# Designs tried in a protein design chat: VHH binders against Shikimate dehydrogenase (NADP(+)) (aroE). Part 10

Target 1, 275 residues: Shikimate dehydrogenase (NADP(+)) (aroE), of Thermodesulfovibrio yellowstonii (b5yj55)
Amino acid sequence: MITGKTKIIGIFGDPIEHTLSPLIHNEAFSYLGLDYCYVAFNVKKDKLKEAVEAIRALNIRGVNITVPHKETVIQYIDELSDEVKNIGAVNTILNNEGILKGFNTDVNGFILSLKDEGISMKNKNFLILGAGGAAKAIVYGILKEGGKVYIYNRTPSNALAIKEKFKKFGFIEIVEMDKSVTEKIDVIVNATSLGLKKDDPMPLNPELIKPEHVYCDIVYPETPLMREAERIGCKVVGGIGMLLWQAAFAFKIWTEVEAPIEIMKKTLNKLLTKD
Short names: E, the ipSAE of ESMFold2; O, the ipSAE of OpenDDE; V2, 0.75 times the mean of E and O plus 0.25 times the DockQ between their complexes.

## First folded at step 5 (VHH)

Design s12 (from c09 with S31R S57Y; framework vhh_7uia_1; at its last look DockQ between E and O 0.02; V2 from the best seeds 0.00; counts 0 for: pae E 20.1 > 2, placed apart)
Fold by OpenDDE, look of step 6:
Structure s12 (fold): chain B 275 residues (1-275), chain A 121 residues (1-121)
Amino acid sequence: as target 1 above (275 residues)
Amino acid sequence: QLQLVETGGGLVKPGGSLRLSCVVSGFTFSRYEMAWVRQAPGKELEWVSSISGSGGYTYYEDSVKGRFTISTDNAKNTLYLQMSSLKPEDTAVYYCARGKYYYGSGRFDYWGQGTQVTVSS
């Protein structure tokens, strides 16, 4: 039950109507008996500044940031975590008595999504498909954990930008898409948005995927390429893992309580089964 | 059941040539890296050469570059290693192996019984 003591947590995005975050977090709050309420706010680009000021004004405990605001919101945050400073994107804001702290839980979310599946990153070769916001977090996470990154993007300049930004953290090279691209790869990561739409092209030719590869996708519940990887016999890590763990970390930041991960898993599975 | 069977080994003089064959059954190696590895007496297992499943790319250790050629016949499901300009240092048991596409421990998961190559005057 919502009372005058209930603390508010929100998410800013545009569009936002289909976000699963409210359902996941509210279920977790309820399960643990925590007096929080998670709500979604559709925030237009030209209203982002006012929305952030509203966090202070309304004493909102915290806010998730999603597309398209993850980068632009940084200028309005008082303190930034190391991962945010490095990747240039915020997905979690904590309001501590008017001081806004920015975090990015996608980095650790991805790391734990692989760890949860028994996959280590150290000294492994990663093929990263894409050079967008998700790719930045993923690349940084991999490099931080001691992995090597080979990045491919249809727009080479975007891949180059990623390389230049993160080369100080470890091995990162741009690759061309050819028959040899996956020869040295341990893990393939789709960090693009491809797979969200029915007619999306595959971000990688399935013929380049071998049974010994681990395939990771950030799109959930599944993508055509994920299905092909499964057919080929790869170990597959779907996007649900990253979604789950990024939420768990955000949950901890706001509540200072460990997220009920099994409950969140159950909730996500239920929600994704309906779709 | 998966099986790799090497043939073609033997005794050869320095400077001579041999062609090793590996017939594969139980899987299609177009989906795998195929490799030759060798082990000389008292030495560790040594990677010699690999060919991509697609057949488009070949790899060699430095000591055999220019002398050895790896190839495949997909129709026969056979892997080959053409060895030329053989040296006494090439003496070893040569194994056909199915490779994994990641580097590190456990690079290969299936092996043949091996074929002995002896280079001696």
Scores: ipSAE 0.000, ipTM 0.213, lowest interface PAE 14.1, mean pLDDT 91
Fold by ESMFold2-Fast, scan of step 5:
Structure s12 (fold): chain B 275 residues (1-275), chain A 121 residues (1-121)
Amino acid sequence: as target 1 above (275 residues)
Amino acid sequence: QLQLVETGGGLVKPGGSLRLSCVVSGFTFSRYEMAWVRQAPGKELEWVSSISGSGGYTYYEDSVKGRFTISTDNAKNTLYLQMSSLKPEDTAVYYCARGKYYYGSGRFDYWGQGTQVTVSS
């Protein structure tokens, strides 16, 4: 029941109507008896400054930030976590008495999505496909855990920008398309948006995947390449895990209470099978 | 809906040059690897060259390195193959092809109808 006492959490993005975050967080609040309500706001690029000031004006407890605002929003925030300073993207804002602090929970979301599946990162070789905002968080997380990064992106300047930014944290090298590159790889990560549209190419030629590889995809719920990797016999980690864990960390930031991960997971499973 | 249309083929003398063009429609050109593949009379298909959708990475079969240049104009949805120092062995039907995968080429799902290149004296 929403009352005058209910604290508001939001999400800013464009488009926003298909976000799963409101249902996941609201079910978690309900389960724990927390008087919060999570709502989605469609925020156009030219209205982002006003939306951020509305966090203070409306006394909103905090917000998630998604595409296309994760980088642009930084200029409107008072304090940044170390992850944000290093990555250059925010996905979570906390309002503490009018002081806005920016966080990036995608980093630990990715790390825990792999650890929850029993996959360690230290001294493992990762092939990262893509060089967008998600790729930056993933690369940073892997390097911080002592993993090694090999990155490919069709726009080489974007891959180079990531390498120059993150090389101080660990091993990162740019790879070109080479049939032998996956032979030295332990984990293949699709950090592109490929698989969201029916006409998208698959991120990788399945002939380059062997059963001993782990295949990880940030896209959800299931991509054609995830299905091929399962058929080949790989351990597959879908984007649902990263979605789940980044939400759990954001939940903790706003509420200071541990997220009920099993309830969040159960809610996601119901949402994805309700068709 | 998906179309690849090649032009620019013809008859040329050894040592000559030709520029092939391929206009594509019905898909987001920049998301795909694009390639040129040729077939000489009575032979199998031979991959010639590939380019990433952004034009940042180019790949060539050893026999054409230094002689052929692949490029794209994403605003015009057009793929090019500039051929120089042509040899009789380059005589083939040249096909424009769309790669199936973002990474790991060698498989193609859509092809043009082909354009004939004949190198003879």
Scores: ipSAE 0.186, ipTM 0.571, lowest interface PAE 3.3, mean pLDDT 88
Fold by ESMFold2, look of step 6:
Structure s12 (fold): chain B 275 residues (1-275), chain A 121 residues (1-121)
Amino acid sequence: as target 1 above (275 residues)
Amino acid sequence: QLQLVETGGGLVKPGGSLRLSCVVSGFTFSRYEMAWVRQAPGKELEWVSSISGSGGYTYYEDSVKGRFTISTDNAKNTLYLQMSSLKPEDTAVYYCARGKYYYGSGRFDYWGQGTQVTVSS
């Protein structure tokens, strides 16, 4: 039941109607008996400033930020975490008595999704497919953990921009897509949205994947390449893990309470199997 | 036992549309990459389009993107190629083919007889 004491959490995006976040967080709040309510807000680009100002005006406790606002929202935030400063993207805002602080929980969300599956990063060779916002968080996290990055993007200038931005944090090199690209790779990561739409091309030729590879994908619930990696015998880490852990970290930022990760996982799995 | 039979070819004016069908028997349709490959008079075989065994993802060569649509009907064991905005350059025999591997090899182990598509004024 919503009362005058209920704390409000939101998510800003456009489009936003298909987000799973309200169900995941509201189930978690209910399970723990926390008097919070999570609401989705469809926020167009030209209304972002007003929406962020409303966080203060309406005493909203915090929000998630998703496409297309993760970068442009930064200009309206008072304080930024180190991750945000290094990456240039926000997915979580905390309202601390009118002071808005921006976080990026995608970094630790990705790291935890791998560690929780027993996959270490130190001195491992990662092939990163893509050079967008998700790739930035993933590359930063891998380098911070001592992993080595080999990045490919169809638009080479975007891969170069990431290399130049992040080379101070560790080993990162640009690769070309050829038959040998995976020969020294331990972990392959699809950091693109390819596989989300029906007619998307494969981000990598499946014949280049071997059973000894770990295959990670940010897309959920499944992609054609995930299915191929499973058929080949790879350890597969889908986008569900990253989604789950980024949500858990955001939950703790807002509520200061440890997220009920197993309840959130169970809720998410139920939602995704209604296919 | 294993058979692929194309139909739906014919004569069409430039800008027109045509739908090719390939009825399949002798194997589980949904477990194989399926493709359309064409051969213009006096030319080599040219891959046109492929679809994953599940029917979920499709691939096209550049000259047909936006004009051709590959699809399947698993209940009828039938592969389709919807061809729109046809050009004289699309004139060819169109073959239905089964992928030897799931995708990415460009190799096909079973072929239909082909169906003629002619685009002319």
Scores: ipSAE 0.000, ipTM 0.092, lowest interface PAE 20.1, mean pLDDT 86
ESMFold2 (binder alone), look of step 6: mean pLDDT 82; pTM 0.848

Design s13 (from c09 with S31K S57E; framework vhh_7uia_1)
Fold by ESMFold2-Fast, scan of step 5:
Structure s13 (fold): chain B 275 residues (1-275), chain A 121 residues (1-121)
Amino acid sequence: as target 1 above (275 residues)
Amino acid sequence: QLQLVETGGGLVKPGGSLRLSCVVSGFTFSKYEMAWVRQAPGKELEWVSSISGSGGETYYEDSVKGRFTISTDNAKNTLYLQMSSLKPEDTAVYYCARGKYYYGSGRFDYWGQGTQVTVSS
């Protein structure tokens, strides 16, 4: 029940209508008896500044930030965590008495998503497709865990920027997309938004994927390339695990209470059994 | 409806230059790999060049490297092939094609009607 005492948490993105974040957070609040409500806001690029100021004006407790705002939002935030300073992307904002603090929970969200599936990162070769905000968090997380990064992006300057920014944390190399690019790779990660829209092309030719590869995708619930990887016989890690773990960390930032992981998992499983 | 329309073909002397254009409609150009593929009289289709839709990476068949340049104008939804130092063996119908996969495709799902390039004295 929403009352005058209920604290509001939101998510800013575009598009936003299909986000699963409100469902998982609201069930967690209900389960723990916390007087919070999580709502989605469609925020277009030209309205981001006003939306961020509304956090203060409306006394919103905090927000998640998603595509396409994760980098652009930084200029409107008062204080940044160390991971945000290193990555240059925000996915979580806390309003602490009018002071906005930015965090990136995608880093540990990605790490725990793989660990929860029994996948180790140390000394493993990762092929990262993409160079946006999610890609930066994923690259940083992999390097922090001792993994090796091979990055490909259609805009070479973006791939170069990521390499220069993160090379001090570990092994990172830019690759060209050719017939042999996946031969030395253990894990392939789609860190692009390809698969969110029905008419999107597949990120990669499935012929480059072998049963020995792990295929990871940040998109959820399921993309055409995830289905092909599964058909080939790969272990597939979808975006649902990353959604779960980044949400759990954000939950604690806003509420100062540990997230009920099992309840969040149960809620996501229920959502996945829908049409 | 998806459309790819090539222009810029014609008759040119050996050593000459031509610029082919391909105007696309019905899809978001920057999401797709685009390519030029040619067919000489009595020969099979031969891939010539590819570019990512963002203009990031370019690839060329060995026989055209250094002579041909592929480029895009995303604001105009237009793919170009600048051809220089043309040889009689470059005589072919040149097709604009859309890649099926976002990264490093080599497989094409939509094609233009083609534009004739003839290199002859």
Scores: ipSAE 0.101, ipTM 0.475, lowest interface PAE 3.8, mean pLDDT 87

Design s14 (from c09 with S52Y; framework vhh_7uia_1; at its last look DockQ between E and O 0.66; V2 from the best seeds 0.00; counts 0 for: pae E 6.8 > 2)
Fold by OpenDDE, look of step 6:
Structure s14 (fold): chain B 275 residues (1-275), chain A 121 residues (1-121)
Amino acid sequence: as target 1 above (275 residues)
Amino acid sequence: QLQLVETGGGLVKPGGSLRLSCVVSGFTFSSYEMAWVRQAPGKELEWVSSIYGSGGSTYYEDSVKGRFTISTDNAKNTLYLQMSSLKPEDTAVYYCARGKYYYGSGRFDYWGQGTQVTVSS
């Protein structure tokens, strides 16, 4: 029940109507008996500044930031976490008495998604496909955990930009895509959006994947390449884990309470099976 | 039904220009790598150029850099290859192809019927 005491948490994005965040978080609030309400706001690019100002004006407790605003919103935030400073993207805003703090829970979300599957990152070799926003968070997370990064992007300049940005945190090299590229790799990570749309091409030729590889995908619930990796015999980590854990971390930031992971997972699975 | 149809081939003198077109039907090519590949007599298939993504990233083999330009018209679902400064070595059947994978070689799954380009004095 919503009352005058209910605290508001939101998400800013464009488009936003298909986001699962309200359903996941509201179920978690309900389960724990927390007096929060999570709502979605469609925020156009030219209204982002006003939307952020509205966080203060309306005393909104916190806001998730999604595409296309994760980078541009930084200029309107008072305090930034270390991960935000390093990757240049915010996905979580906390409002503390008018002071806005920016976080990025995608980094820890990815880390925990692998940990949850029993996969350690330390001293392992990662092949990262892609050089976009998701790739930055993932690369930073891997390096922070002591992993080695081999990055490939069809636009060499984008891969180089990531290398230059993150080389101070650990081993990162640009690789060429050939038959030998996966020989020394332990974990393959699709950090592209391929798989979101019907008929998207697979990010990688399955012939380059071996049974000893772990395949990770940021797309959910399933992609053609995930299926092929499974067929080959790989351990597969889909994008659901990252989605879940990034939400859990955001939840804790806002409420200072541990997220009910099992409930959120159950809710997420129910939602994804309906679609 | 998926279909790729090449046009624009022909006979041209060395130093001349041609513009190839590939009309795509049955899918939206903006989500795929679209490529031109060629096969000269007695030779294997050779990748020539690719375009991919909403930003129109373009790629060329070294032998055609500076001479060939790949482009698309999304409204017409048409892929183009503008060829200039043509050489006898460019003589081949040119195929329009769709990429099966985002990354990697040997990644084309659909082909047109091809169009003959002959460069001769």
Scores: ipSAE 0.252, ipTM 0.649, lowest interface PAE 1.0, mean pLDDT 92
Fold by ESMFold2-Fast, scan of step 5:
Structure s14 (fold): chain B 275 residues (1-275), chain A 121 residues (1-121)
Amino acid sequence: as target 1 above (275 residues)
Amino acid sequence: QLQLVETGGGLVKPGGSLRLSCVVSGFTFSSYEMAWVRQAPGKELEWVSSIYGSGGSTYYEDSVKGRFTISTDNAKNTLYLQMSSLKPEDTAVYYCARGKYYYGSGRFDYWGQGTQVTVSS
């Protein structure tokens, strides 16, 4: 039951209609008896400033930020967490009495998604495909855990910007298109949105993947390249784990209560089992 | 429907110039590598140049660097290859091609019909 007392939490993105976040968070609120409602808002690029000001104007408790706004939104926020200052991308905003504070829960979301699957990062070589907001969080998390990063992006200046920003935290190098690039890699990470649309190219030629590789994809539920990695015999980590853990951290930021992880997992499993 | 159509080939003298055009329909340039690939008589396919339709990152085979320029006009859905200082060795059928993978070159899933370039005196 939504009343005049219910606190609103939202998500800003474009496109937004297929987001699983409202279903995960609303089930968690219901389970814990918390008087919150999570709603999705389609926010076009030219309306982001107005949407952020609406957080104050409508007294919204907080919002998630997703593609394409994670970097652009920073200029409209009052305070930033240390992760955000280092990464340059926000996925979570808290409204504390009109003061907007930005966070990035993708960092710990990615780290825990791998640790939950028994994958260590220290001294491992990661190939990162992509250079957007999610890629920045992933690169930062890997470097802070003592992993080594090799990064590729179709726009070389974006990969260079990430290298220059993060080289102070650890080993990061840019790779060119080369058949030998995966020979030294332990974990391949698709940090692009490729795989969401039927006509998307695959992030990587499957011939470059060996059974010894771990294949990780931020896209969910299952991409064509995830299926190929499974057929090759790789351990595959999908985007569902990162989605779960980043949501759990955001939940705690807004509510100050620990997220009900098992309830969130059951909700995701139900959503992914047909329709 | 996905379609790539090349034009601009012809007969040219050594040292001359030609501009090839490829009109593309049915997909978004921002997601794909676009390439020019050539085949000389009795030889295998040779990759010439690639460009990504949203970033303008360009790559060239060593023998054409400084002589050929790949470019796109996204508003016209058209890929170009500007060829200058043409040599008899550049004689080939030139194909417009769409890259199959985000990371990786030399693998293409859709091709045009080809346009003949002949460099002779």
Scores: ipSAE 0.181, ipTM 0.546, lowest interface PAE 3.3, mean pLDDT 87
Fold by ESMFold2, look of step 6:
Formats: structure tokens, sequence, C-alpha cells
Structure s14 (fold): chain B 275 residues (1-275), chain A 121 residues (1-121)
């Protein structure tokens, strides 16, 4: 039941109507008996400043930030976590008595999505497809866990920017996409949105994937390339785990209570079987 | 039905201009590499230019750089090649093509039937 004492959590994005976050967080609040409510706000680019000031003005406890605001929102935040400082993107804001703190739970979300599947990252060779915001979080997480990054992007300046930004945290090199590129690779990661739309191209030629590879994809619930990797015999990690764990970390930041992971997973599985 | 249809070819004098169009149907072309590829008489296919999505980067082979401009109109599902300062060696059939893989570019899985460009007069 919503009352005058209910704490409000939001999400800012554009478009926002298809987000699954309200459903998984509100079910988690209800399960734990926490007096919180999670609401989606469609926030256009030119209204971002006003929306962030509204967090303070309305005493909103916190928000998630998604496309297209993850980078530009930083200028309106008072304090930044180390991962935000290193990545340059925020997906979570906490309002601590008017002081806005920015976090990026996608890093730990990715790390735990692999660990939860029994995948060790230390000294493993990762091939990263993409050079956008998701790629930055993933690269940072791999390097902090002692993994080695081989990045491919057809726009050399984007790949170089990531290499220069993150090389102080570990091994990162730019690779060419040729027939032999995956011979030294343990884990292949799609860090793009390709596969989200029905007629998207596959990110990578499946002939380059071998049964000894682990294939990871940030897209959920499944993609044609995930299905091909499974047919080939790979261990496959889809984007559901990253979604769940980033949400769980944000939940803990706002509520200071451990997220009910199994309830959130059950909720998400129900939603995805309807879509 | 997936379809790529080229138009805008024709006969033009050296130094002249043409705009080629490729109307696309049956897929979300802004998610793909879209390319122009040409074939001069008796020659192999030669990649000319590529563009990725509505906000993506453009790329050109050396001989056309500065003279040709690839662009898209997403509202009309149309790919363009604006050709200027045309030379006799630009004479070819020009094909619109779709890239097969996003990060394994250089392979094309769908092609139009082509449009003839002839630079002479």
Amino acid sequence: as target 1 above (275 residues)
Amino acid sequence: QLQLVETGGGLVKPGGSLRLSCVVSGFTFSSYEMAWVRQAPGKELEWVSSIYGSGGSTYYEDSVKGRFTISTDNAKNTLYLQMSSLKPEDTAVYYCARGKYYYGSGRFDYWGQGTQVTVSS
C-alpha cells in the first residue's frame, strides 16, 4: 500500500515504457515488506537537469539511469564512485539527504553474472565486441578481476580510446577480425545491442566459435548467436544474469537490505516467457 | 520479402554528377553495414563505400574519396551515393549490398540487381 511515508525510487530514460525494472524491483519490495515504490519516468535530453533536481526537491530516495543519460547525468551528481570515475557512466543514483551519489552497478553485474555461472576470469583471454558504454563497464570489470582483454571495433578511434583509458588496470589490446582471431580466446563477449531486434545481424561469424569457448551476450532473453553457440557446444551466458545482478546491487544501495535474488529472478523469468 | 532496388544510373559527361538511390525493404537496414559495390566491364567487384546505421561512420575506397558521399534517409528506407567529379573509370554497374556480419564486415549476403553508370560523351 502506498502512503505518505513510502520511499520513491525511479528510473530516467528515453524511451522508457518497455523497461522491466519497475516490475522486478516492486516485486522485491513487496516480498520483503519494504515500503518502497519504483516508478519509470520518461526524461528527454533537454529535461535531464530539471529531472535530477527533482530528485532533491521531491526527496526521491534514488534512481536508475539508462539510455541516453548515463554519461551526461554525471555533471549533475555531487559524488561519484570509483567505477563511475573510471568508466564515465552512471546507472544508479542515491539521494543521501540531498547529496547525490552516482554508481555503476553494471560492472559488478557483469562480474557476478560470470561468477554465478562458475566462470573464472583471472588470466583468461576475453574477446570484446563493441566499444560503447556497456563495453566500457565490461572491460573495466574484466581487468579488475585479472582477465585479459582483446577488443575489436570497426571504428579504430573508439577501440583506441577504451585501450588508452583502461590499460593502467591490466592487459588490453586491439585485434583485427580475421579467421584466426579467436584461437587464443577463452571467452567471447557481445557487448553490443545486436540481437535485440529480430532481424539484427549476428555480431560475429559463428564459424569463429569453438566448443571450448565461453560465449557471453549482454542481450536477453536469447539471440541467434547464443543459440548457435549452444548448438556448437559452448557454455553460454546470456544477459539475464547481468540484468539481475546490476538490479540487486542497486537495490542494496537504495534500501541497505540484501536483494531477494531468487524472487527477482522468478519475476524476470515470468516476464521473459511472455515476450 | 527482402529487397534492394537501385536507381539513378545513366549517361553523364566527365566532371558531371549523379545520385544513386537504393530503396530497401524487408529488414531494419539501419542495423547493418550498407554498401555500394561496383563492377566495371570485365573486372572484379570493387567495394566503393559503406555506412553503418543512421548515425554511423562512413568509409570510402581511395579513388572515390572526396568525390562520392554515401548517406541514408531512414524515413524513406533509402541508401544514397552522391557521385560528383565523375571520371570515365567510374563507368560500372553499381550495386547496393548488405553486410552479413556487424563485426566481421567485408562479406555481403544480399545484393540489388545493379544500376548502370556510364561516364562518356
Scores: ipSAE 0.014, ipTM 0.413, lowest interface PAE 6.8, mean pLDDT 88
ESMFold2 (binder alone), look of step 6: mean pLDDT 82; pTM 0.844

Design s16 (from c09 with S52N G53S S54G G56S S57Y; framework vhh_7uia_1)
Fold by ESMFold2-Fast, scan of step 5:
Structure s16 (fold): chain B 275 residues (1-275), chain A 121 residues (1-121)
Amino acid sequence: as target 1 above (275 residues)
Amino acid sequence: QLQLVETGGGLVKPGGSLRLSCVVSGFTFSSYEMAWVRQAPGKELEWVSSINSGGSYTYYEDSVKGRFTISTDNAKNTLYLQMSSLKPEDTAVYYCARGKYYYGSGRFDYWGQGTQVTVSS
């Protein structure tokens, strides 16, 4: 039951209606008997500053930050974790007595989503599609685990910015989208928002995908390119795993209690059979 | 041809143990999440347990937690469900299922034929 004592946690994004974060967090709070409530807020780009100040004004315990705010939110935060300083993107804010601290749980969320699927990163070649906030976290995570990054972005200057930022952490190279771009790749990662809208173009020509590739997509529940990769015979890793693991880390930041991973996964798994 | 073939079902007394096996063929077993889903007479499908493609993470329905253990043998392309402290309420047809990368209706794309487990005195 929600009472005057219940602490509020939120998520800021646009669009927000399809987020599964409230479902998994609220079930976890209920399971552990924690007096928290997780709610979604649609926050337009021109209202982000006001939304962040509302964290203090309404005494909100903390929030997740999702597209399109992960980079722009940094200017409104008081303290940043060392990881955020390296990445330049925030997905989690903690309100500690009016001092807002930014974190990025997408890094370990991505790493554990691949490990949960039996995929190792060390010495593997990754093709990263995209150069936004999620892409920065993913690139950093791969380099941290000893993987090699090949990056493509429709706007080449954005890919170059990522290479310059992350080249000190490991192997990263910019690639052109040609017929051979995937020949040496082990894992293809869509780190763009392409696939969220019905009429979005595919981030990669399916003809470049072979059964030997692992195809990973941060978008959930499913994209057209994920379906094509599956038809081709690839191992496909969807965005739900990354959602689950980044949520578990954010949960601990806000509550100081370990996330009940079994109940969080179970909550999602119930949807697999009952619709 | 993709196949999931289940064995190990049968009649067992309350408090007993039973081991279900599911041998898979036609796909790279170690690349997929595998699950056990059951259906009791007159009831809806109930997810029981899942194991990730690497075998390092396992998940259970609360009613079976501590009594059932899911595991894989990748060399044999086999999924197992070790059931202990069985109760009459565990009586159901148990299905082996392959998991997709997304959540929601249709997540399991291939199913076994089911194996009957009956817990009766």
Scores: ipSAE 0.011, ipTM 0.384, lowest interface PAE 9.3, mean pLDDT 87

Design s17 (from c09 with G53S G56S S57T T58I; framework vhh_7uia_1)
Fold by ESMFold2-Fast, scan of step 5:
Parts: sequence; C-alpha cells; structure tokens
Structure s17 (fold): chain B 275 residues (1-275), chain A 121 residues (1-121)
Amino acid sequence: as target 1 above (275 residues)
Amino acid sequence: QLQLVETGGGLVKPGGSLRLSCVVSGFTFSSYEMAWVRQAPGKELEWVSSISSSGSTIYYEDSVKGRFTISTDNAKNTLYLQMSSLKPEDTAVYYCARGKYYYGSGRFDYWGQGTQVTVSS
C-alpha cells in the first residue's frame, strides 16, 4: 500500500501512457518488500526543466528518462556518470539528497539483450537506424564490444555528429540507404521510436532484409517490421530484452538492491500474454 | 477507401509560382510521412520533398531547396507544395505520395493521380 513513507520513482517521457516500466518495477518492489512506487509522468518538451526540478521539490528518489528527453535532460542534472559524458544521453536519474546524478543503463541493457540471444558483437557489422539518445547508447555499446557501426539518419548532420563523437571508440561509417546497403551487414538495429504508434511507417523497406540478417528493434512488444523480418526468416530480437536489462540496472541504482530478474521476466511475460 | 487528390497544377512562366495541394482521405493524415515526387517527360521518378507526420522533419532535393516549401494543414487533411522561382526544368507531373517506410529508397504505398506543371515562356 502506498503511505506517507513510500518513496516515489518515476519515468518522464512523451508519449508515456503505454510504458511497461511501472508494472515491471512495482512488481519487483512488491516481491522484495521495498516501500517504493513507480509512476509514469507525461512530460512535454517545454516542461522538462520544471519536471526535473520537481524531483528535488517532491523528494522523488529517482526517474527514468525516455523519448524525447534523453539528451536535453543533461543540462538540468548536477553530476553525470562517465558513460553519460561519453554518450551524451541519460535514461536514469538518482536523487541523492538533492543532488541529481545521471546514468545510462541502455548501454548494458542492449549488450545483454543480444548476448542472451547468442549474438556476438565482436567484428560484426551493425546497421543503426536513428541518431537519438537510444542510438548513441547502442552505438557506444557496440563499439566497446568490438563491433563495427554503419549509421543512417535522415538528417545527415545528426549521423555525422554521432560519427565524430564515437570514432575514437572504434569503427563507425555513415552510409547511404540504397539497395546494397545491407549486403555487408550482420545485424540491423532500429534505434528509432518508429513502431510505437499504429500508423507509424516502417523504419526500413523489408526488401533490404535477407534471412541471414539478425533484425533488432528497440521498440516493444512487436512492430510490423519485426513481423516482416520473421516472415523473411530472420532471427528477430525485440525491445523486451533491452527493456528488462536496462530496468534491472536502474533498479539497482535507485534501491541499491539487486533486481529480481526472474520476477521482472515473469511480469513482462504475463503483460504480453493475450488476455 | 484511401484517396490522395491533387490540384493546383498548370502553365506558368519562368520565375512564376504555383501552390500544389493534396487532399487526403481514408487514413490519419498526421500519422504518415508525406512526399512530393515528380516525373519529367522521358525521365525517371524524382523525389522532391518529404515531411514527417509531426511536421518537424522536412527534406528537399537540392535542386528545389530554397525555392519550394512543403507544408501540411492537419485540420484540412491537406499536404501543400509551394513552388516559387519556377524553372523550365521543373516541368513535370507532380504526385503526392504516402510514405510506407521512414528510411530507405523512398518507397511509397499510395499515390495521387498526378498534376501537370508546365514551366515555359
């Protein structure tokens, strides 16, 4: 039960209504007997500064940050982890007695989501679609694991900015989106939010996908392009694994207690099972 | 039924202006990328401009950048292409199209009937 003693954890994003994070974290708190409550907050771009100040004002223990705030939130945070300084994106804030500390748990979340599926990253060629906060974390993780990055974004300057930022960590090249772009690719990653809305266009033409590709999508539970990749015969890795592992790391940051991974998995499975 | 209905084409002199419109029905206009694609006599289809569903991401072919402006009116379910400083090489049939894929070859799943733009003295 929520009382005057309950510590609040939140998530800031827009849109936010369909996030699975509250259900995963609240079940984990219940399982471990931790007096926390996780709440979703829809925060528009022009209200982010006020929302961040509310973390201090309301004595909120911490928050997740999701689309579209992962980069813009940095300016409002007191201390940043070294990985955040390298990436330029935050997905987790800890309020430590009024001092806000920023972290990025998407890096290890992405890495473990692929490793759990038996996908090695060293010397593999990745095509990354997108250049936002999630894309930066994913690119950084791939390069640190010895993978090679090929990046495409509709705004070429955004792709160039990512290349300049991360070239010191490994191989990264900007590509043009033509018929041959995927021929040298092992893993295709949608690092955009496309697929969250019913009427979203697919991120990529399925004709560019071959059965030998691994298709990875950060969106969950399932997108039209994930279904097409599966029909083509690809190994498909959805966003659920990344959601699980990034949540586990964030849980540890806020509570200082190891996340109950099996309970979090069980909760996700129940939520995604047809009712 | 899904329909894209184009209007606004015609004959103009070099340096003139035209506004093309595309009225959309049968789907949620603001949920899709929309594009203008043209075909000049004897040439392949050439992508001209695209606008994202939010209106925040706009792209132009280099030859039209600074002369053409793509815009939407969500309340009227209408896509526009404001063309200024028209040149003879802009002569083409102009199609509005719904974007099937956000990235890639510019492949489209629904097209208008096309509207003829002729730029001649």
Scores: ipSAE 0.000, ipTM 0.238, lowest interface PAE 10.8, mean pLDDT 85

